VH-VL binders against Protein STK_02290. Designs and how they scored, part 7

Target 1, 225 residues: Protein STK_02290, of Sulfurisphaera tokodaii (q976g0)
Amino acid sequence: QEQLVAVNELNENLGKVLIKIARDSIANKLGILKINLEDYLSSLNDPILNKKGLAFVTLETYYGNSTSLRGCIGYVEAVAPLKEIVSKAAIAAAFSDPRFPPLSKGEFDNIIIEVTVLTKPQEIDVENRWELPKKIKVGEDGLIVEYGILYSGLLLPQVPMEYCWDEETFLAETCIKAGLEPDCWLNNKVKIKKFQGIIFREEKPKSEKILIIKPSEVKCKKEEI

## First folded at step 4 (VH-VL; framework fv_acimtamig)

Design s50 (from a16 with heavy chain S57Y)
Fold by ESMFold2-Fast, scan of step 4:
Structure s50 (fold): chain C 225 residues (1-225), chain A 126 residues (1-126), chain B 106 residues (1-106)
Amino acid sequence: as target 1 above (225 residues)
Amino acid sequence: QVQLVQSGAEVKKPGESLKVSCKASGYTFTSYYMHWVRQAPGQGLEWMGIINPSGGYTSYAQKFQGRVTMTRDTSTSTVYMELSSLRSEDTAVYYCARAETYYDFWSGYLNYFDYWGQGTLVTVSS
Amino acid sequence: SYVLTQPSSVSVAPGQTATISCGGHNIGSKSVHWYQQRPGQSPVLVIYQDNKRPSGIPERFSGSNSGNTATLTISGTQAMDEADYYCQVWDSSTVVFGGGTKLTVL
């Protein structure tokens, strides 16, 4: 079938399962949980979890009143079922984010896990590229910039909210993320795609309560970046 | 367990074409990029290009643009690298190498090669 | 075109620490990966993302990356560590390898 997971197929119960997959995958790599990960994932028979999906896993260190980024990795290609993508992204966020040392066993109980599931990206086709800022909406859309296979940049829908960017700045920053000039979005050989997403987040470390966050609800955090 | 098994050694004449295969097993074939890297006798590693097995999309090093073609067959989990208009300078061991397709916020693609094929020696001589 | 510079050879006595450098303009802003290649064999990943070890690679292998130099460090060097070592980055649209360093342990 090859159909991608749609945001409207995801509810609070599935969000809890996605967070649990992320938690268990990290715990297994830390030796806190001792499972065969392949068998674990194979045991998850929900049809939605078995559809191809795109997801990012974000880890934040929890300090009670505040958090700080601890890792964030995801997939820009729909290469595997959602359950496998979330598991791989969680492990990568914990151990393979080059900004941070690998997550230690002692940190496991002090991190918040957040899973962002993405809709399938749709290319924005315009006759006049100067109209591109009018075809995207900060607070709703994430962006992908592609030039061939190796120039690729993705920014999640919450990113321009956190940095208080307008649509033109969002396009420029995504170009920079792709390794291109800020005005790359004016080049008709560059593909611009947009997608939407839904965020599932632990209220606090290991919480049974999962928050469902829309990107438009993310407050400007420019002061803290 | 992950394995990348390449086709056997080849002897070619200048002007001929080469096609090397790399059969993957032990993982989800479409979840990882596949790269091709060559190494001339006594020389270092030289990157040739990349293929995304999921979409079949490719990108090649400028030096090989116009001479190299990479393809895949998802039904057999096999990647192919074809190099045309062979010269004596193309004598090398050709490797396929697997790379993760995941992405991080700040550094983009992480593109390290966690598994390599055994290599295919190609000798180009008159 | 981005260029990575490695010394052509490094020699160390058994049990001593070997240090292999990889120079590149502002390389500290990039992720550096290191490969070991023994004669007649395929390369093997020994360090990825500057300082992380793959499963199965001994703890005596470590890495660092700052400014214009990335470094592969092998403590308690053994005869089995004799090999060529290559650093690697991704730059814009291409994979770039260093020229390789031959490590001799005698």
Scores: ipSAE 0.015, ipTM 0.587, lowest interface PAE 7.1, mean pLDDT 87

Design s51 (from a16 with heavy chain S57D)
Fold by ESMFold2-Fast, scan of step 4:
Structure s51 (fold): chain C 225 residues (1-225), chain A 126 residues (1-126), chain B 106 residues (1-106)
Amino acid sequence: as target 1 above (225 residues)
Amino acid sequence: QVQLVQSGAEVKKPGESLKVSCKASGYTFTSYYMHWVRQAPGQGLEWMGIINPSGGDTSYAQKFQGRVTMTRDTSTSTVYMELSSLRSEDTAVYYCARAETYYDFWSGYLNYFDYWGQGTLVTVSS
Amino acid sequence: SYVLTQPSSVSVAPGQTATISCGGHNIGSKSVHWYQQRPGQSPVLVIYQDNKRPSGIPERFSGSNSGNTATLTISGTQAMDEADYYCQVWDSSTVVFGGGTKLTVL
């Protein structure tokens, strides 16, 4: 009945709008922008933005030649229109990420905003669980591991690229993220889902230039090397 | 104006079943998890379980597993908690409580309760 | 199973600072949330994620969480603050509440 936002419906212009929604939502909560957020979102009448969607908002502190993670929150269930999801995820990334203190007004001009829109997660069904690594592609797929509603882990498609993981390691790490043993993906009561994504990112804080990033192009990094 | 309105007080006999409702308004019903928490007279808060109103998936505290069932009706924005085989120690105020469904990469689901229903007093006695 | 320990009661004079502790093994690695329950009323969220205040909660409410102890601090305590206070964490697959602390303002 209701369609989810598909990655191929999103272009650079829509990416700019999503970044603007995130930026304005945070600015409004900081008192930098004084709007009625409900009226603001209601004024956005693009049909694609009014379809249900899944998204993560990532905030990074910008230091000129480097960045550091400042917040990252998203939705793994299609519970609201994409415009509302991006707004809520942006506010949550800025103020409700438990790893960080709430974002201050002084930081607003020094953060980069990134919005990752996710495709609908699809459960991977196999006769033999040992075939799961063959159904997953590092550089294309993100993973969700679920066991009930309290044991859940999600890793975005760029994560295994950044950490140089193969498909089996990616499955194991997602199990660990869910609070389960690394071999949880062999348990047929555990659901394994895959999804793809498209990333829109400010080139630098408040930049008019929005980058479109493919997970396959994320560089492999090793801390020990 | 977020509001969670629960059904009225009930008196039950041991061995009967209880079904409490919690009607949500002022927000998108399927965008938040709903938890059930009870409180016996003069006692603390005790978590019973959680339901995802979107998909209907549930998870229950071990103490209540086998006796509790949580359901929802999306057409009326209402969640239900049913507790069977009632005993006198099930006398309590039963609360529904809302939690955000957003996910953090390090902490998972955040599971704090920003709004609570007014509570339903259930007395189990002969 | 994970256990949160709170003092049963705390008493303060009006205008004084009240502190309510919540003890748990390595609780500093968890997010702690605090609820206020006035007599005959439902709980109200006063602090979430260790130290964050919901909209509408006075600035005199603050929190901290480090090591084995999380703390709720109420500065300039008022008669309206008299209530039971509960800490809460998520541990693995369950929600855990502290036993509650009765705050008396005399």
Scores: ipSAE 0.127, ipTM 0.666, lowest interface PAE 4.8, mean pLDDT 88

Design s52 (from a16 with heavy chain I50W)
Fold by ESMFold2-Fast, scan of step 4:
Structure s52 (fold): chain C 225 residues (1-225), chain A 126 residues (1-126), chain B 106 residues (1-106)
Amino acid sequence: as target 1 above (225 residues)
Amino acid sequence: QVQLVQSGAEVKKPGESLKVSCKASGYTFTSYYMHWVRQAPGQGLEWMGWINPSGGSTSYAQKFQGRVTMTRDTSTSTVYMELSSLRSEDTAVYYCARAETYYDFWSGYLNYFDYWGQGTLVTVSS
Amino acid sequence: SYVLTQPSSVSVAPGQTATISCGGHNIGSKSVHWYQQRPGQSPVLVIYQDNKRPSGIPERFSGSNSGNTATLTISGTQAMDEADYYCQVWDSSTVVFGGGTKLTVL
C-alpha cells in the first residue's frame, strides 16, 4: 500500500516534533549540537514520521515587530520518510538557498522556523478545461502543472493568498512556473494536480508555542496597510 | 562512504541495445535521484535523464525519448540505463550521478551532482 | 532550448588567479554548479548553488553568479587545478551543461 503522510494525521504534537527535527538538524550543522544525524533520525519511532512525505522548510529572520525571508527549500517528490525530508529541507533552507549566504551560528537564535507538510497531489479530472478554476480553491489548494515528462511547476497553497490571486491567476502563474505559457491550463495534454498543506510555525525564535496555520488564514498583502 | 560502481566497458554493433548498471552504497538508496550523463570522446557532458529510485518515476532528455529506459532494483541498490537502436554517435563514456532534489517556488529545481560513478566506456562500431 | 557558453580554454601562471565564465540568458536567476574533470576521470563537484564549496574542496575555489554571467574563480592556481571545468544549471525540468573550459597552468 502507498504509505504517504496525510494532513489530517498531523496534530500540534507532531508539528512540534517536525519543528524540533528542523532546529536540531540546523544546530548540528552549525556545531551547536553534537549528534550523529543518521542515528538521531533513526531514533524517531513515530509511525507517521516514518511514512514518506513532502515538505518545505521556511526560515525567517525575526525583528520583534516583523520578519524577513531567510531561506525556503523543499521537496516535491516523496523520496524519503517525512522525518528525513524535514531534516534535509531544513539544512538546505539554512545553507543552500542561493538567495542568501549560509546561516551563521549568531543567527540561530534569531530565526523563526516554519514547516509546511504537503498531501499527495491528485490530478484534477474535468470534461471541459474551462471548469478547472471551479475545481480549485485559493486558500486550500496548492497546484502542480505537468506537461509531458520535461515541464513541471509547483506553487504552495499559501502563495496565491500572499499575492492576492484568484483561481485563474493561480493556474496561469503555475503554468509560468513550469516554463509554459500562462494559458497552458487550457491545453488538454497538460496535467493539473492539486494538493493541500498544513503549516507549523514557531511563534518566536525557539518558542515552545507552535502555531498551526491553514493556508486560508494567510492574509492578502493588499489588506495589510 | 558513498560509492557508485558501474558495470564494465562494452563493445556494440549498430542496431544493438546497451544496458549499463550503477550500484550504489554508503547512503539510503531511495533518498536521492540518480541521473545519467554521457560524454563522447573529446567532447562535453550531455544529460540523458533521471530516475527516482523510490517510486521508479523517470524523466528523459528529448533527444533520447523513445530510445532510453531507466530502471532500478531497490533490493540491490542498483540503477540501470538501457539505450536501444545504437548508432556510432552513441560511442561515449556513460556516467551515473547522484542528485538531491531541492525545490524553491521562486527559483525552481536546484539539482546538483555530488557523487559520480567511474564511468562505462561504450564503443559502437561495425 | 537554454544554452550555457564557456570559453574553450583559459591559461594562467602558477600562483595567479584563474577565472572561468559561464554565460546564459538571465543565469543570475538560476542556481549554477561547477564540476572539475581531469583526463580519464569522473567529474568532481567543486562549487554548488553559485558560491558554495563541498567539504574537501580547497578555499581557493569560489563562485559568483549575476545577470547573464556566472564565474568560477580559482585563486593561487596550482598545477593540480589543471583540468576541464563545466558549469551546469537546471532549466525547465532539464539539466543543461556548458561546453567546458580547459584550464592550463604553465
Scores: ipSAE 0.006, ipTM 0.501, lowest interface PAE 10.8, mean pLDDT 86

Design s53 (from a16 with heavy chain I50Y)
Fold by ESMFold2-Fast, scan of step 4:
Structure s53 (fold): chain C 225 residues (1-225), chain A 126 residues (1-126), chain B 106 residues (1-106)
Amino acid sequence: as target 1 above (225 residues)
Amino acid sequence: QVQLVQSGAEVKKPGESLKVSCKASGYTFTSYYMHWVRQAPGQGLEWMGYINPSGGSTSYAQKFQGRVTMTRDTSTSTVYMELSSLRSEDTAVYYCARAETYYDFWSGYLNYFDYWGQGTLVTVSS
Amino acid sequence: SYVLTQPSSVSVAPGQTATISCGGHNIGSKSVHWYQQRPGQSPVLVIYQDNKRPSGIPERFSGSNSGNTATLTISGTQAMDEADYYCQVWDSSTVVFGGGTKLTVL
């Protein structure tokens, strides 16, 4: 039986390796780096990287003192070792996010790469749905909303921090993300799941300095204005 | 090389059950969802649902809800699609097709079917 | 339920450009994938995510997607391109296929 990667197992050195996997996978696809990706991944023998994991890769275009979203794709089920998941998510974020054209060689040196490693989502069970806002914590939990076979939405733990949402607003926004009404979380046929995560982020494009960010450390944008 | 190999053709009577297999090889079985798509003679492609081989979770099209069951055996890298209470309208070629699993923040699933099984012809007649 | 509309058939002379449309409400905001199916064979992915070609698919295949119409374009059409072509999107957690277009090369 394989155990999932726990957030507590991930340190700065592993975060650097995860960012490097993402950067190298994209570079290889662009022809900037010429490697056999399967051999590259097979050479990574760290036990933690070989445990199954869940991850999102976020790419942002760097404008000196500001950034804008350039791609974001991830995995929410433990389907492969963390090293493979990060590689796949990075390639997908760069080339398969339909909101953006495929990443070009000219952009490679001007993007910031961020890897968020997630814990396994757990369903929140309550007798009274109005208790749901008290069972989640902004700055700690990400949310998944599922309704039947047609409706699903996910928001990462840093999202409600960035937008200065409280727990009830976070539930409503995740319902909207799923294509449902904002009060969908009051419907007892709707599943609400929570998960946690840790963020590894380049300080600047191609930076050797990798930031470790806990969602609770993400500043509210309203407080910065 | 990636291969999806399905079980052979079947002839069934109305009211019987169908079980089609799809054996995967050449990749990590649990890293891709497996979908089932059917095609009635002279008609288009019709999506039936998918299974996540890693956890065994499934999602079925409403039309087949209550009649279809998808399962998998990770030790043999095989997925199964079972359709009960067969009718003549269920005569079709049944395909398994793999798709990568990932989410984006805005549009949900972006996945496409990169490999398809050879198809299993099922004829339902009295 | 989301609906994709394709013409039933398209005819083109060898060497000419074939264009197959796929209509859907605000389809330009979705990822469109295209499959080729020759008689008696399984579908084959020829274009994914609007305009990307899988390895092994000739350069004469291209795609576009904007507004309410996605398009599969085959330049220099050859007899081997005779097939049914299907567009596909995701609408929430459901897979939606177009009705298919029979391409005839005369």
Scores: ipSAE 0.012, ipTM 0.526, lowest interface PAE 9.0, mean pLDDT 87

Design s54 (from a16 with heavy chain I50L)
Fold by ESMFold2-Fast, scan of step 4:
Structure s54 (fold): chain C 225 residues (1-225), chain A 126 residues (1-126), chain B 106 residues (1-106)
Amino acid sequence: as target 1 above (225 residues)
Amino acid sequence: QVQLVQSGAEVKKPGESLKVSCKASGYTFTSYYMHWVRQAPGQGLEWMGLINPSGGSTSYAQKFQGRVTMTRDTSTSTVYMELSSLRSEDTAVYYCARAETYYDFWSGYLNYFDYWGQGTLVTVSS
Amino acid sequence: SYVLTQPSSVSVAPGQTATISCGGHNIGSKSVHWYQQRPGQSPVLVIYQDNKRPSGIPERFSGSNSGNTATLTISGTQAMDEADYYCQVWDSSTVVFGGGTKLTVL
């Protein structure tokens, strides 16, 4: 059927296109840009953008030398082409993140847009569950915890870097995110999956310069490291 | 134009099995979860479970585990809900409902039902 | 098992504001969705993610969610708003509905 987008297929030029899709989708919803979104997306005929993909869109309010989270929504299942996923995630991050009020027109020029594209998650197979921390690498892997379909938690690869977690803490926090006890990863009925990702980020609001960030490059927040 | 069209009303005897269909059109069938919700006469909405049409994976409410089976046919964009060992208490209108698969760091899945089928009345009586 | 509590009925005069509550432990940390159901009809989404209105739903419908209570507010209530209203959340592994509120416009 359809192949999933791989991280190594994404270059700087495609990263710029993904950011543009996110920014234009939000602008259209705000009435700043007046396009037919379906026609806009159908005009994008790059083969990679038409593969199914997984992506998160993160919005941050920009203050010059610092930022604060303003929205973050994504897809954890390969349900649509990457171009459609990024568009939908951007609109959801701006207007449907329950932690924040809907994004206003006045904020549009003051947010940074970040798109994280994920690889296909793969289950980690171990004979002894205590080996799980050794099969996970902070700075490389994101985690998914699943117990059935409905207990599910996902943490992006940059998250444990931001919070200076080790692999065991990362497993425990992902269990908590799934709605389970922190030691859920020791339960043989709980599935642990890992994936990788690549981050495309505006240097500053509406910047022509797009940063390509690997999770290993994300700064740990501890002062004395 | 999104539509969910369900199969017609059924009359069943206790102990029989029920199979209701829900045909989707007007959108990419595999891009949205499909849930089943029932409503007994004069009572509230009761969630039964969900199916991911893309992979066919399912999850059922605890009350229906072991009695309900949800399946799909991607070639016809149709989901099915089968309920076995029917009792008079299973008399209800059965709905299919479409939901987004968004996930966020804070709330998890954002499952709200933007489109509903017209409902299928099932009467279970001796 | 997570439980959502709604009043069984609410009555309001035409043109007045109706409020329907949905109580749940720490419900303000969850996304609340609201459905309208007229007799013999399927439910219709009227509010999603606490306070967002789908296309085609009148602006007189609004929502809020904080602490232990979510609220559906209908301003300038009309006879056509007479229906049952259900709140709904996702709680870790299941969809949870409130018991429903019958809104009477008399």
Scores: ipSAE 0.014, ipTM 0.582, lowest interface PAE 6.9, mean pLDDT 87

Design s55 (from a16 with heavy chain S59Y)
Fold by ESMFold2-Fast, scan of step 4:
Structure s55 (fold): chain C 225 residues (1-225), chain A 126 residues (1-126), chain B 106 residues (1-106)
Amino acid sequence: as target 1 above (225 residues)
Amino acid sequence: QVQLVQSGAEVKKPGESLKVSCKASGYTFTSYYMHWVRQAPGQGLEWMGIINPSGGSTYYAQKFQGRVTMTRDTSTSTVYMELSSLRSEDTAVYYCARAETYYDFWSGYLNYFDYWGQGTLVTVSS
Amino acid sequence: SYVLTQPSSVSVAPGQTATISCGGHNIGSKSVHWYQQRPGQSPVLVIYQDNKRPSGIPERFSGSNSGNTATLTISGTQAMDEADYYCQVWDSSTVVFGGGTKLTVL
């Protein structure tokens, strides 16, 4: 019965709120803020933020003219309201990403926070599996591959843009991400779902200016040569 | 606050079936996976399988396929593990254990067990 | 088919440092979790994601993971730390546990 968040429901003001939720959740965990997080989240009465959603929080260390990945965690299932998912993902990205040590107080003012909100995934209906590359669009769609409970992979819409993949390569890479063979998308027992996303990003650490980035605007690194 | 409470000890005969319950409280039941792990007397931990309480989807370790079934009831926040065709080597303590559904781009799923039930001792003897 | 190897037992005197190893091929590329099990009790998570402590676990517990070996370290070992310790990873299609290490504190 609960509806999932759609991209067209999210505007700049809601994006600012999502970034604020992420920043405040991390600050609270670091002891910079001293709030009751459950009371904080329950005070947010926006009906859109109370819909279930998927979100990833990405943290990047800022160097002025460049950034480097510092954490990235999200949920692959819509299990809680968007406001709670963003809060949990932010805390996990800062303190539970196994690639990095826990974020320190000294780093808080030097990270950029990015929140990617995902739309409701929809299974792609095809009569023949070789039609699948024609039903997805690099620069618009992210992909989920599911085979039972243990084999699941999700790639955000910006990922194939960053790596300059075509649609067939995108399908193969999502299969690999799920722990399956690259041609898994030809197996009719494997579910392929697509979703869209919207990215809200601080221009620089703690900036009041929030950027709204569409996946189609992400630059292909191959073109930088 | 978070609690996993399992059903009581059972004594079974070879060839019978067992059904163990695990009632969750103190968190959103559908937001976490639930695993089943057993431990024979004096032996190590052995993974049996996983259930997603949200959709009810399951996956079982190969050793137990054909004999194990995992189900859940969202109205009572309870998961069940049924094991059929019992033999004496199935004598063990059976645990339910909760796992997060977080995903990261490096390692994929983060599957560690932050809370465990108290265990259910099942003795299979003739 | 992925296998985690632990020593069957480790003995330390009170106040000394105990080290429990968990061997696995390229285990440094995986996240390793550690559980403590006292006699007659359920396992308790003591370290997750190689080196992180749950709330309530004393800071004398620490972990590391690189190459082919993950390690659980207990500094200033106390009598209450006497237990079996299990390492655990997720290997694509299954949960894998080590065989367990009995820690004796004399």
Scores: ipSAE 0.045, ipTM 0.655, lowest interface PAE 6.2, mean pLDDT 88

Design s56 (from a16 with heavy chain S59T)
Fold by ESMFold2-Fast, scan of step 4:
Structure s56 (fold): chain C 225 residues (1-225), chain A 126 residues (1-126), chain B 106 residues (1-106)
Amino acid sequence: as target 1 above (225 residues)
Amino acid sequence: QVQLVQSGAEVKKPGESLKVSCKASGYTFTSYYMHWVRQAPGQGLEWMGIINPSGGSTTYAQKFQGRVTMTRDTSTSTVYMELSSLRSEDTAVYYCARAETYYDFWSGYLNYFDYWGQGTLVTVSS
Amino acid sequence: SYVLTQPSSVSVAPGQTATISCGGHNIGSKSVHWYQQRPGQSPVLVIYQDNKRPSGIPERFSGSNSGNTATLTISGTQAMDEADYYCQVWDSSTVVFGGGTKLTVL
């Protein structure tokens, strides 16, 4: 009995549907489309989309030969069907990411939409905390750090690839994301979880061509000094 | 060239199990859903269920729930449909059929069958 | 429990227009697909998404879908068009077929 969407259930054609859900949800909120979102989502009856899932939606502003982050929000608890999670994440990424102003109508045709679907996070069990870097793999795993009920941080599997981090740096950066010290992963009261994902991305704004990206294929972006 | 080639005709007795295969070629096996549809002699088309070959997830028609199992083997690009507790009413031609996973915003799920297998005749009699 | 209703048979003379209806509650809000099945053969997709033709299907075939009725239209009907025709929709995580219409060309 499986209740959760597995990443290996998702192919390119279903990835196109997920991108379309994200794009249409944003368009509706901007008034570009005039639909009843609840009716829209209720009409989506694909068997995979009706399974509970975890997903992030990333928006990037497109400049032709480069992009810049414009929003990124997701869900890491299996609280709703994948179709609803992608819709909610898209709206939140566009309008509720506190790092950015709400997306405007004029930007809609100039953003790239990316959907990352996640496996269920699993706690990494080790007797010796110094073994943690050996239990994670940059290019495959995303990380969650939890300390009690107030401190948590998550980094997607593509993030350490993009920043060219090793496993120990990845652990430290996830600790910082949780609001903890960089060595938090050595504290046996801190919970470390890992998960995997599959990435679907528009080649360019509104493209019919959807890319399937493995986290290991994400290019390192060199920092400006 | 897209082809779906099914296993040959079978004669079964009531109470036995049926297992039909459908071998796909000419496309990326894991990029399309596969459905099973049957047709009793002189009757219409009846949907049995769907499988996603990528992950192996399935959805079965209510009528067949508990009797049907759909599986796949990605190494051979083959989908299987197994039907248990056979009755004379299960005498039919069984088809596999390929479907896109595209969804049209205004009209809903666009689950149409662009390629069909040749059909497998199964006769259930004693 | 969604039901599609088709006439059991339609007869037309060669060269005339055949019209096959597919009735369903608010079917105009759904995507309708049509299949042709000649005796002893597998079904063949002739119209998808209400009114689109697959590659290889003659322009004589067209479709429409509005309100409670979807329609398959075959203009200039030929003897080779004699077959059973099935409409199909997706509803509530299930595929629903119409009962089929036998088209006779005499």
Scores: ipSAE 0.000, ipTM 0.422, lowest interface PAE 18.0, mean pLDDT 85

